VH-VL binders against NAD kinase (nadK). Designs and how they scored, part 157

Target 1, 268 residues: NAD kinase (nadK), of Syntrophomonas wolfei subsp. wolfei (q0aze0)
Amino acid sequence: MKIILVNNRFKENTEKKAQEIAGQLSALNVEVIIDNGLDEPYAGTVDFIMVLGGDGTMLRAARRYGQRAIPVLGVNMGTVGFLSNIEINELAEYLPLILREEYSLEARMMLEVAVFQQQSLLTRVFCLNELLLRSNSPRMLSFALEISGQKLEPYRGDGLIVSTTTGSTAYSLSAGGPIADPQLDAFIVTPVASHIINKRPLVVSPEREISLHLLEEREAIIGIDGQIKMDFGAENRVLIKRAPHPLLMVNLKAKPFFTSIDRSLQRQ

## First folded at step 13 (VH-VL)

Design AA10 (from AA1 with heavy chain H100E; framework fv_bermekimab)
Fold by ESMFold2-Fast, scan of step 13:
Structure AA10 (fold): chain C 268 residues (1-268), chain A 123 residues (1-123), chain B 107 residues (1-107)
Amino acid sequence: as target 1 above (268 residues)
Amino acid sequence: QVQLVESGGGVVQPGRSLRLSCTASGFTFSNFGMHWVRQAPGKGLEWVAAISYEGSNKYYAESVKGRFTISRDNSKNILFLQMDSLRLEDTAVYYCAKDELWFSRSSYGMDVWGQGTLVTFSS
Amino acid sequence: DIQMTQSPSSVSASVGDRVTITCRASQGISSWLAWYQQKPGKAPKLLIYAARTLQSGVPSRFSGSGSGSDFTLTISSLQPEDFATYYCQQANSYPLTFGGGTKVEHK
């Protein structure tokens, strides 16, 4: 059995904790690869991915490894979030179940985002939560949204979010998008401060292709899962579709989505 | 450089067929939707047909539907218009034109045009 | 089919004049309208798309406005090279349709 331990080097003693856990796994004849975010993703075959951290660390792990169809377990070491399943102090209790593969998997759709400069592909990235297009100046954007070849009325405002259902509780929620059951597969398209009164969030089939480009010269930025940031101008175009593989999230203990979000919304 | 060159125009008899070709160079042909637009002598522009960048979607003006067939060969950078059951009303200069935006399944405008090829009729 | 009506059919103007051409769609086309310039014996040239987005290399004296069904092309200060026929074209839905054209000619 080979396991990748993904950790966040910027949290106090996380490197040491990851090495401690690696030692424990090695004593059980498990080969361990540590990914602290500094190097390229591990290129070899692996059986399981254990993410030590908060939601941000899980988003990075999903971007790096989510397309490999490998079970991914979120182990919370910091801020309570939506993407972890167990706490670090529970790991010892659940480790035997992990090693015997006695757990269920929940598939979470991901976005495939292709960013072009003119006709040249600049980058292709996968993400779990969302792509954000936003203005980087006081001036509003004017941009075209195309859904499977259908052009909607141009958007005028501060930007747009294209989100998975997993991302419905992230930036899309802050922009007025709906809370979606993460067991559903859909794109959620949420405008950011639109000047058109009837621009509502859209929930569309995950089989749709979504594209965005600016209609006026403006300073804009695209953001991926709140972690990748790129300049976006009138010569850029972004194409978004369902990623080939979902992220396979490990469920070792019940984590009720609706009661979790309800409690989160009650905290001011 | 970026260029479209039409060929295949000429003098035809009513009821006959003609195939127009448009050869593209200087850009990645397979990335763009393509159009045929015609203009009768002394008259305005009339859109005739369009084909998506992958070739899967085809569109026609009502006046040519069922008679004309648009197609493309992305490996050779060539756009075609097969014109069957030609009528005197089809007399025009035929232009091929490139859609402005790459990888779009919609149309935004036609930014590159060929020089045109004339289709006319003998008595 | 969406019908595009241009007015006027022709306009006589002098260098330095402000020229306005209008285009009306028979149904709403959002902002999906392009403007073209055509000189005698030559292919059309794209000036504006999405109602107001200037094509690269087109002089700033050309501007577009409008949305829905009523659109305007404006040449703020006509130059000698601007005497030509102008066409609007809706790109909202297939089949695509052109306006009848407006000839801008010497006074």
Scores: ipSAE 0.700, ipTM 0.858, lowest interface PAE 1.4, mean pLDDT 91

Design AA100 (from AA1 with heavy chain A50Y; framework fv_bermekimab)
Fold by ESMFold2-Fast, scan of step 13:
Structure AA100 (fold): chain C 268 residues (1-268), chain A 123 residues (1-123), chain B 107 residues (1-107)
Amino acid sequence: as target 1 above (268 residues)
Amino acid sequence: QVQLVESGGGVVQPGRSLRLSCTASGFTFSNFGMHWVRQAPGKGLEWVAYISYEGSNKYYAESVKGRFTISRDNSKNILFLQMDSLRLEDTAVYYCAKDHLWFSRSSYGMDVWGQGTLVTFSS
Amino acid sequence: DIQMTQSPSSVSASVGDRVTITCRASQGISSWLAWYQQKPGKAPKLLIYAARTLQSGVPSRFSGSGSGSDFTLTISSLQPEDFATYYCQQANSYPLTFGGGTKVEHK
């Protein structure tokens, strides 16, 4: 068995904790690779991915490894989030089940985002939550949204979010999007401060292809999972589709999504 | 440098077939949707057909549906229009045109046009 | 099919004049309208797409406006090279359709 331990070295003591866990796993004849976010993703074959941290660390792990169809377990080490399944102080209790593969998997859809400069592919990235297109100046954007070859009425406003159902509780929620059951596969398309009153969030089939481009030259930014940022202008075009593989999240412990989100919303 | 050149026009008899070709150069042909547009002598523009950049989506004007077939060969940078069951009303200069936006299955506007090829009928 | 009605069919103008051409769609086409210029014996040239987005290389005296079903092309100060026939074209739904054309000719 080979396991990747994903941590954030910039969170206090997480790298030290990863090393302690790696030592424990090594004593059980498990090979361990530590990914602290500084280097390229591990290129070899692994059997399991353990993410030590909050939702941000899980988002990074999903972008790096989510397309490999390998089980990924979120282990919470501090700030409460939606993507962790167990707490760090529960890990020793659940390790035997992990090593015997006695757990269920929950598939979470991901986005495949291809960004073009004119006709050249600049980058292709995968993400778990969302792509955000936003203005980078006081001026409103004017942009086209195309869904499987169908052009919608142009958008005018601060931007747009294309989200997975997992991302429905992230930026999309702040922009007025619906809360979606993560068990559903769908794109959620949520406008950001649209000047057109009747522009509503859309819930569309994950089989559809979504594309965006600016109709007027503006200063804009594309953001992916709140962690990747790139400039976006009238010479750019983004194509979004469902990623070939979902993120396979390990479920060792019942985590009630609806009561968790309800509790979170009551605090705000 | 960017150009489209139509060929295959000529004189035909009603009810016969004709195949038009459009050769593209100076741009990446496989990235763009393509159109056929015709113009009868002394008349306005009439859109005829569209094909998406990969060739998977095709659309036709109602007047030609079932008679004309649009196709493309991305390896040779050639667009085709197969015209069957030709009618006198099909008399026109036929233009091929490139859609403006790459990797779109929709149309935004036609930014590059060929010179046109004339299709006319013998008495 | 969406019918595109263009008016006027012709307009007589002098260099320096402001020229407006209108285009009406038989149903809503949002902003998905293009404008073309065609000179005698030549292929059309794209001027504007998405109702108001000027094609690169097209002079700023050309502008487009409108949304829904009513659209206008404006030439703010007509130049000698602008005498031509102008066409609108809806790109909202297939089949695509052109207006009948407006000939801008010398007074």
Scores: ipSAE 0.709, ipTM 0.866, lowest interface PAE 1.4, mean pLDDT 91

Design AA101 (from AA1 with light chain G28D; framework fv_bermekimab)
Fold by ESMFold2-Fast, scan of step 13:
Structure AA101 (fold): chain C 268 residues (1-268), chain A 123 residues (1-123), chain B 107 residues (1-107)
Amino acid sequence: as target 1 above (268 residues)
Amino acid sequence: QVQLVESGGGVVQPGRSLRLSCTASGFTFSNFGMHWVRQAPGKGLEWVAAISYEGSNKYYAESVKGRFTISRDNSKNILFLQMDSLRLEDTAVYYCAKDHLWFSRSSYGMDVWGQGTLVTFSS
Amino acid sequence: DIQMTQSPSSVSASVGDRVTITCRASQDISSWLAWYQQKPGKAPKLLIYAARTLQSGVPSRFSGSGSGSDFTLTISSLQPEDFATYYCQQANSYPLTFGGGTKVEHK
């Protein structure tokens, strides 16, 4: 069995803990690869991915490995999030189940995001939560939104979010989008401070293709999962579609989504 | 250099067939929707047909539906218009044109045009 | 089909004049209108798309306005190279349709 341990090397506690867990797994005849986020993703085949950290670390792991159809387990260290299944102090209890492959999997859709500069592909990334287009100046944007070849009225405002259902509780929620059951596959398209009265969040089929481009030159940014940021101008275009593979999240412990979101909103 | 070159026009008899070709160079042909637009001598522009960048979606003006077939070969960067059951009112210069945006399933406008190829009738 | 009505069919103007061309759609086409310039014996050239977005390399004296069903192309100060025929074209839905054209000719 080969396992990737994903951690954040810039947090001293998580790096040390990853080394300790790697030693324990090695003693059980498990080959361990540590991914601390600095190097390129491990290119070889693996059986399991264990993410040590919070939701941010899980988002990074999903972008690096989510398209490989490998089980991914979120192990929380610190504040409870939406993407972790067990706590670090529970790992010893669940480790035998992991090694015997006795767990269920939840499929979570991902976005495939392709950003072009003129005719050239600038980057292609996969993400679990969302793509954000936003103004980077006090001036509002004017931009075109296409959904499967249908052009909507031009958007005028601060930006737009294209989210997965998993991302419905992230930035889309802050912008006024709906809370979606992550068992559903759908895109959620949420405007950011639109100046058009009838621009509401849209929930669309995950088979739709979504594209965005500016209709006038403005200073704008594309953000992906709140972690990747790049400049966006009138010469740029972004194409968004369902990623070929969902993230396969390991379920060892029941975590009721609706109760969790309700408590999170109640305490804010 | 971005360029479109039409060929295959000529003098034809009513009821016959003709195939126009448009060879593209200087851009990634397979990323763009393509159009055929015609212009009768001394008249205005008339949109004829369009094909999506991957080739699966085709659109036609009512005047040519059932008689003309648009197709493309992305491996050779060639756009085609097969014109069957030709009529006198099909007399025109035929332009091929590239849609403005890559990977769009819609149209925004046609930013690159060929020089045109003339289709006329002998009598 | 969406019908595009362009007016006037021709306009006589002098260098330095402000020229206005209008285009009316038979139904709401949002902002999805393009403007083209065509000189005798030449292929059309895209000037404006999405009603008001200038194509790269098009001089700033050209501007577009309008939304819904009524649109305008304005040339703020006509230059010698601007004598040509201008066409509007709706890009809202297939089949695509052009206006009848407006010839801008010397006074």
Scores: ipSAE 0.637, ipTM 0.823, lowest interface PAE 1.6, mean pLDDT 91

Design AA102 (from AA1 with light chain G28R; framework fv_bermekimab)
Fold by ESMFold2-Fast, scan of step 13:
Structure AA102 (fold): chain C 268 residues (1-268), chain A 123 residues (1-123), chain B 107 residues (1-107)
Amino acid sequence: as target 1 above (268 residues)
Amino acid sequence: QVQLVESGGGVVQPGRSLRLSCTASGFTFSNFGMHWVRQAPGKGLEWVAAISYEGSNKYYAESVKGRFTISRDNSKNILFLQMDSLRLEDTAVYYCAKDHLWFSRSSYGMDVWGQGTLVTFSS
Amino acid sequence: DIQMTQSPSSVSASVGDRVTITCRASQRISSWLAWYQQKPGKAPKLLIYAARTLQSGVPSRFSGSGSGSDFTLTISSLQPEDFATYYCQQANSYPLTFGGGTKVEHK
């Protein structure tokens, strides 16, 4: 059995805990690779991925490993979040279940984001929450949104979010998007500070292709899961579709989504 | 150098068929939707047909629907217009044109045009 | 089909003049309108797409405006090379349709 431990390089407590867990797993004849985000993703065959940290660490793990169809477990280290299944102080009791493969899997859709400069592919990125297009200056953007060949009326505003249902509680929620059941597969398209009063969030089939490009030269950026940022100008296009594989999230403990989001909203 | 070169025009008799070709060079042909646009002598532009970049979607003006067939060969960078049951009203210079935006399933405008090929009737 | 109506059909102008050409769609086409220039014996040239986005290499004296069903092309200071026929074209839906054209000719 080979396990990747994903941790946050900027949190010293998480690094120390990863080393402790790696030692425990090695004692049980499990091969462990530690991924703190500094190097390229591990390229070899892996049986399980354990993410030590909050939602941000899980988002990084999903981008690096989510398309490999490998079980991914989120282990929270203090801050309550939506993507972790168990707490760090519960790991010891659940570890035997992990090693015996006694758990269920929940499939979460991912986005495939292709960014072009002219006709040249600049990058292809997979993400769990969302792609954000936003203005990087005080000036409003003017941009085209195309959904499976249908051009909508041009958007004018600060930007747009294209989100998975998992991402519905992340930036899309802050921008006025709906809360979606993560068991559903759909794109959620949420305007950011639109100057057009009737621009509403859209819930779109995951079989659709979404395209974005600027209609005027502006300073803009593309953000992916709040962690990857790149400049975006009128010479760029983004093509978004459902990723080939969902992220396979490990369920060891019941975590009711709706009561969790309800409590989160009470804390604003 | 980006170019579109039409061929296959000429003098034809009513009721006959003619196939126009358009050879593309200097850009990645398979990334763009393509169009045929015609212009009768001394008249304005009339859009005739379009084909998506991958070839799966085809569109026609009502005046040619059922008589003309648009197709493309992405391996050879060639666009075709098969014109059946030709009528005197089909007399025109036929232009092939490239859509502006790559990998779009819609149309934004035609930014590269060929020089045109004349289709006329002798009778 | 969406019908595009251009006015005027011709305009007489001198170098340095401001020229405005209008285009009206029979139904709303959002901003999905392109403008073309055609000189005698030549293929058309794309000037503007998405109603107001200037095509690369087109002089800044050309500008487009409008949305919905009413659109204008403006040449702020006509140059000798601008004497030509201009066409609008809706790109909102198939079949695509052109306006009848506006010939800009010498006074």
Scores: ipSAE 0.708, ipTM 0.861, lowest interface PAE 1.4, mean pLDDT 91

Design AA103 (from AA1 with light chain I29V; framework fv_bermekimab)
Fold by ESMFold2-Fast, scan of step 13:
Parts: C-alpha cells; structure tokens; sequence
Structure AA103 (fold): chain C 268 residues (1-268), chain A 123 residues (1-123), chain B 107 residues (1-107)
C-alpha cells in the first residue's frame, strides 16, 4: 500500500505531524510519500491520498491528483472547513478502516480549464471549486459568455465565476450564487458586481462547454481555486468543461452538509 | 500570409449543379467556422451558408436551403459549397470567409475573405 | 429571419466630414452586430464586431454604437480612402443577415 500525505509547506508544525504520521504508517508496512507542494506531483502508482490541513490544502491536492481516480481523505488540523471528513485527533481511530479499504467514496465534479492566447494553449488545469474572471483595475470589464454555442448578452461588471457544485459555498456564494448540493453535477455561473442589475446566476448542465473572452482591452485576471492567478486580456480565451474524472472523496464519518452550511449562514 | 482562394465558378445552365471550393492557407483552418457569402452584380451582400470549425453544425439561408450543401475537409484546408438546382437568381460573386474567433461554436463576424468566384448563366 | 434595414442608401460627403450610418434590426440582436467596408471590385473588410469592438488595424476614426435593435457606425473625419460602401450584419442568430448597404461617395 502506498499513501501520499499532502501538507502545508509553510508550517513546520504541519510538517512535523506529517512525519509523525508517516512513521506510524511505515511501522504498519505502508509506503509513504510526503507532498508539501514544493516538488512536482508524485508520478507513480498510489493507493490513497491523505490531506493534512484545511480546505486550501485539499484544493491543491485535487488539482495535483484529482484526475487519477485515487481515494482522497481530508484530515482537519484545526482549521474549520467544508472539505475535511475527520479531525486529526480521530485519525488513529479510523486508520484501521483506511488500511482495510472499509470506507465509502463520494464523487465530486471538477472543472477542466483551458486557457488560450490567440490559438495557442497556454495552460490546461483542473480545479475543484471555480474559475474566476475579474477586473484588475478600477475599470469594469466587457466580456462575452458563450454556452455551447449560445451567446448571451455581453456582461459588463467586475467579472464572472464559473463554479462546480462543491465550489457553490466558496467564492460563488460570496458573489450571490446559490448553495448547491455537492452531489449534483452542474456549472454555477455567477456574475461579480454586474452593471446590469438583473444578471442572475445560472445553473447549467455539466455537459455544456463554457467560453469567456474580453470584448474590450482591459487589465483582467483569471483565478483558479483562489490559488492560481494569470493575466487575461482581449487576446485570451478560456474554455471550461467538466473534467474527465471526479475527485473521489473518502467518507469515514457522516458529515451533514446542509446543517453545516445552515449553521455557517446563521452567523451572518 | 493568411489567404482564402475560391475556385469552381463559371458559366452554368439553369437546373444544373456546380461545386465551389475554397482553399485556406496561413492559419489553422480547423480552428475556425467558415462562411459562404454572395453578391449579385451591383447588389448587396447576402449570407449563404456556414459550417462550424469541426464540421458538425451547418446553417443555410432560406433562399438556398435544400439546394446547397456546405462541407469542409480539415485535413486539406478546403471548404466546399455544392450548389444543386441552380436558378438565375443564384447569379453572383461567391466569397469564402473565415469567422473571427477561434474555437467558437457561434459567429462574431468575418475577418478574412477570399477574392470571390463568379457564378453566371448562359443563354 | 431577422431583417436589417440600413440608412441612408447613399450619402455624399467631403474629406473631413462626420459621416453617420444607421442600421435597424427587425428583432433584438443584443450587441451581436458587425460593420464592413467594401471598395469597388474588392472583398469586404471587417471594421467592427460586437457593435463597438474595433477590428485590429482599423483607424480610430471609425466607431460603433448601439445595442438591441438600433446601431450606428460613425466616421468622425472622413479620409480619401473611406469612400466605399458600408454594410451592417447581425451575428445574433442564424441565418445571418446583412443590411442593404450605404454608399459613401464624393461630394
């Protein structure tokens, strides 16, 4: 059995805990690879991925390994979030179940984002939450949204978010998007500070392709899961579709999504 | 240099068929939707047909629907217009034109045009 | 079909004049309108797309405005090379349709 431990590269205490867990697993005859984000993703065959940290660490793990159809477990290390399943102080209790592969899997859709400059592919990335297009200056953007060949009336405003259902509680929520059951597959398209008052969020079939490009030269940025940032201008175009594979999230412990989000919303 | 060259025009008799070709060079043909636009002598522009960049979607003007067929060969960079049951009112210069935006399943405008090929009728 | 009505059909102008050409769609076409310039014996040239986005290499004296059903092409200070026929074209829905054209001629 080979397990990847994904942790936060900037925190020494997280690194120490990863080493401690690696020692525990090695004593149980499990091969361990530690991914602290500094190197390229591990290219070999892997049986399980354990993410030690908050939602940000899970987003990085999903981008690096999410398309490989490997079970991924989120282990919370003190930061409250939506993507972890168990707490670090519960790991010892659940470890025997992990090693015997006695757990259920929940599939979470991912986005495939292809960014072009003219006709040349600049990058292709996968993400769990969203792509954000936003202005990088005080001037509002003017841009075209195309959904499977249908051109909508041009958007004018600060930007747009194309989100997965998992991402519905992330930036899309802050921009006024709906809360979606993460077990559904759909794109959620949420405008950011639209000049047109009645531009509403859209819920779109995951079988459709979404395309964005600027209609006027502006300073803009695209952001992916809040972690990747790229300049975006009138000569750029982004194509978004459902990724070939969902992220396979491990459920060892029932974590009620709706009561959790309801509790969070009551605080505002 | 980005270029479109039409061929296959000529003098035809009413009721006959004619096939126009448009050869593309200087750009990645398979990334763009393509159009046929015609112009009768001394008259305005009339859009005739379009085909998506991958070839699966085809569109026609009402005046030619059922008589004309648009197709493309992306491996050879050639666009075709098969014109059946030709009528005197089909007399025009036929232009091949490239849509503006790559990988779009819609149209934004036509930014590159060929020089045109004349289709006319004998007595 | 969406019909495009262009006016005027011709305009006489001098170098330095401000020329305005209008285009009206029979149904709403959002901002999906293009403008073309055609000189005698030549293929058309794209000037503007998406109602107001200037095509690369087109002089700034050309500008487009409008949305929905009413559109305008403006040439702020006519130059000798601008004497030509101008066409609007809607790209909102198939079949695509052109306006009848406006000839900008000397004097």
Amino acid sequence: as target 1 above (268 residues)
Amino acid sequence: QVQLVESGGGVVQPGRSLRLSCTASGFTFSNFGMHWVRQAPGKGLEWVAAISYEGSNKYYAESVKGRFTISRDNSKNILFLQMDSLRLEDTAVYYCAKDHLWFSRSSYGMDVWGQGTLVTFSS
Amino acid sequence: DIQMTQSPSSVSASVGDRVTITCRASQGVSSWLAWYQQKPGKAPKLLIYAARTLQSGVPSRFSGSGSGSDFTLTISSLQPEDFATYYCQQANSYPLTFGGGTKVEHK
Scores: ipSAE 0.733, ipTM 0.875, lowest interface PAE 1.3, mean pLDDT 91

Design AA104 (from AA1 with light chain S30T; framework fv_bermekimab)
Fold by ESMFold2-Fast, scan of step 13:
Structure AA104 (fold): chain C 268 residues (1-268), chain A 123 residues (1-123), chain B 107 residues (1-107)
Amino acid sequence: as target 1 above (268 residues)
Amino acid sequence: QVQLVESGGGVVQPGRSLRLSCTASGFTFSNFGMHWVRQAPGKGLEWVAAISYEGSNKYYAESVKGRFTISRDNSKNILFLQMDSLRLEDTAVYYCAKDHLWFSRSSYGMDVWGQGTLVTFSS
Amino acid sequence: DIQMTQSPSSVSASVGDRVTITCRASQGITSWLAWYQQKPGKAPKLLIYAARTLQSGVPSRFSGSGSGSDFTLTISSLQPEDFATYYCQQANSYPLTFGGGTKVEHK
């Protein structure tokens, strides 16, 4: 068995905990590769991925390894989030189940995002939550949204979010998008401060292809999972489709999504 | 540099066939939808046909539907228009034109045009 | 098919004049209209797409406006190189259709 142990070197005490866990796994004859975010993703064959940290660390792990169809377990290190399954203090209890492969998997869709500069591919990335197009100046954007060859009326406003169902509780929620069952596959297209009255979020088949480009030269950015930021101008275009493989999330412990989100939305 | 060059025009007799070609250079041909647009002497522009960047979708003006066939060879950067059952009304300069936007399944406008090739008829 | 009607068919103008050309679609096309310039013996040149988006390299004296069924191309101060025929074209749906053209000629 070979396990990648993903941590964030710059978060509270995570490097020390990662080393401790690596030692425990090695004692059980498990080969451990540590990914602390400084190097390129591990290129070899891997049987399991353990993510030590919060939702941000899981988003990075999904981007690096999510397309390999390998089980990924989120282990919470302190901050409550939506993408972890067990707490760090529970890990010792669940290790025998992990090593015996006694767990279920939950498939979570991902986006494939291709960004072009004129006709040249700048980058292709996979993400778990969303792509955000946003103005980077006081001026509003004017942009075209195309869904599987169908052009919608041009958007005028601060931007647009194209989200997975997992991402429905991230930026899309803040912009007025619906809360979606993360077990459903769908794109959620949520406008950001649209100037056109009654521009509503759209829920679109994951088989559709979505594209965005600016209709006027403006300073804009695209953001991916809140972690990657790129300049976006009239020379750029982004194409979004469902990624070939879902992220396979390990389920060792029942985690009630709807009661968790309901509690999170209650201020009182 | 970005360029489209049409060829294959000439003098034909009614009822005959003619095949036009358009060779693309200076851009990634396979990324763009392509069009044929014609213009009769002293008349306006008339859109004739279009083909998607992948070659799977084809569109025709009603005046040529069933007589003309658009096709492309992405490996050779060539667009074709096979014109069958030619009529006097088909007399025109034929332009090939590139869609403005790459990887679009729709059209936003045609930003690069060839110089055209003349199709005309003898008695 | 969507019919595109241009007005006028010709206009006589002098350098420095403001020139306005109109285009009407037989049904709604939202904002999906392009404008082209064609000089004698030359291929057309794209000026504007999406009704008002100026193509890269096109002078700012050209502007487009309108939505739905009624559209306008304006040349704010006509230059010698602007004497040409102008065409609108709807890009809303196939088959694509052009207007009949407007010839801008010397007065």
Scores: ipSAE 0.649, ipTM 0.837, lowest interface PAE 1.6, mean pLDDT 90

Design AA105 (from AA1 with light chain S30N; framework fv_bermekimab)
Fold by ESMFold2-Fast, scan of step 13:
Structure AA105 (fold): chain C 268 residues (1-268), chain A 123 residues (1-123), chain B 107 residues (1-107)
Amino acid sequence: as target 1 above (268 residues)
Amino acid sequence: QVQLVESGGGVVQPGRSLRLSCTASGFTFSNFGMHWVRQAPGKGLEWVAAISYEGSNKYYAESVKGRFTISRDNSKNILFLQMDSLRLEDTAVYYCAKDHLWFSRSSYGMDVWGQGTLVTFSS
Amino acid sequence: DIQMTQSPSSVSASVGDRVTITCRASQGINSWLAWYQQKPGKAPKLLIYAARTLQSGVPSRFSGSGSGSDFTLTISSLQPEDFATYYCQQANSYPLTFGGGTKVEHK
């Protein structure tokens, strides 16, 4: 058995705990690869991925490894989040189940994001929550949204979010998007501070292809899962579609999504 | 050096067929939707047909639907228009044109045009 | 099909004049309208797309406006090379349709 331990390189507590867990697993004849975000993703066959940290660490793990169809377990390290399944103090209890492969999997759709400069592919990335297009200056953007070959009236405003259902509680929620059951596969398209009176969030089939490009030269950025930032101008275009593989999230114990979100909304 | 060159026009008799070709160079042909637009002598522009960048979606003007077939060969950078059951009303210069935006399944406008190839009928 | 009606069919103008050409769609096309310039014996040249976005290399004296069903192309100060026929074209839905054209002629 080979396991990747993903942790946050800037959290001293997670580095120490990752080393402790790696030593424990090694003693059980499990090969351990530590990914603290500094190096390229591990290139090799892996049986399991354990993410030690909060939702941000899980988003990075999903981007790096989510397309390999490998079970991914989120282990919370203090801050309660939506993407972890167990707490770190519960790991010892569940470790025998992990090693015996006695768990269920929940599939979560991901986005495939391709960014072009003119005709050249600049980057292709996968993400779990969303792509954000936003103005990087006081000036509003003017841009085209194309959904499977259909064009709407151009958007004018601060930007747009294209989200998975998993991402419905992240940036999309803050911009006025709906809360979606993460068991549902769909794209959620949420405008950011639109100047056009009837621009509403759209919920569309995950089989649709979404593209964005600027209609006027403006300073803009693209953000992916709140972790990757890229400049975006009139000579750029982004193409978004369903990623080939969903993220396979390990379910070791029941985690009630709707109860969790309900408590969070009481504070907003 | 981005260019489109049409060929295959000529004099034809009503009811016959012609196949037009358009050879593309100087850009990545397979990234763009392509169009055929015609113009009768002394008349305005009339859009005829379009094909998506990968070739799976085809669109036709009502006047040519069922008679004309658009196709492309992305390995050779060639666009085709097969014209069957030709009528006197099909007399025109036929232009091939590249859509403006890459990897779009819609149209934003046609930014590169060929010189045109003339289709006429014999008396 | 969406019908595009241009007016006027022709306009006589002198160098330095402001020229305005209008285009009306038979139904709403959002902002998905392109403008082309065509000189005798030549292929059309794209000037403007998305109603107001100037194509690269096109002089700033050309501008477009409008949305929905009513659109305008303006040439703020006509130059000798601008005498040509201008066409609008809707790109909202297939089949694509062109206006009848407006010929800008010497006065």
Scores: ipSAE 0.694, ipTM 0.856, lowest interface PAE 1.3, mean pLDDT 90

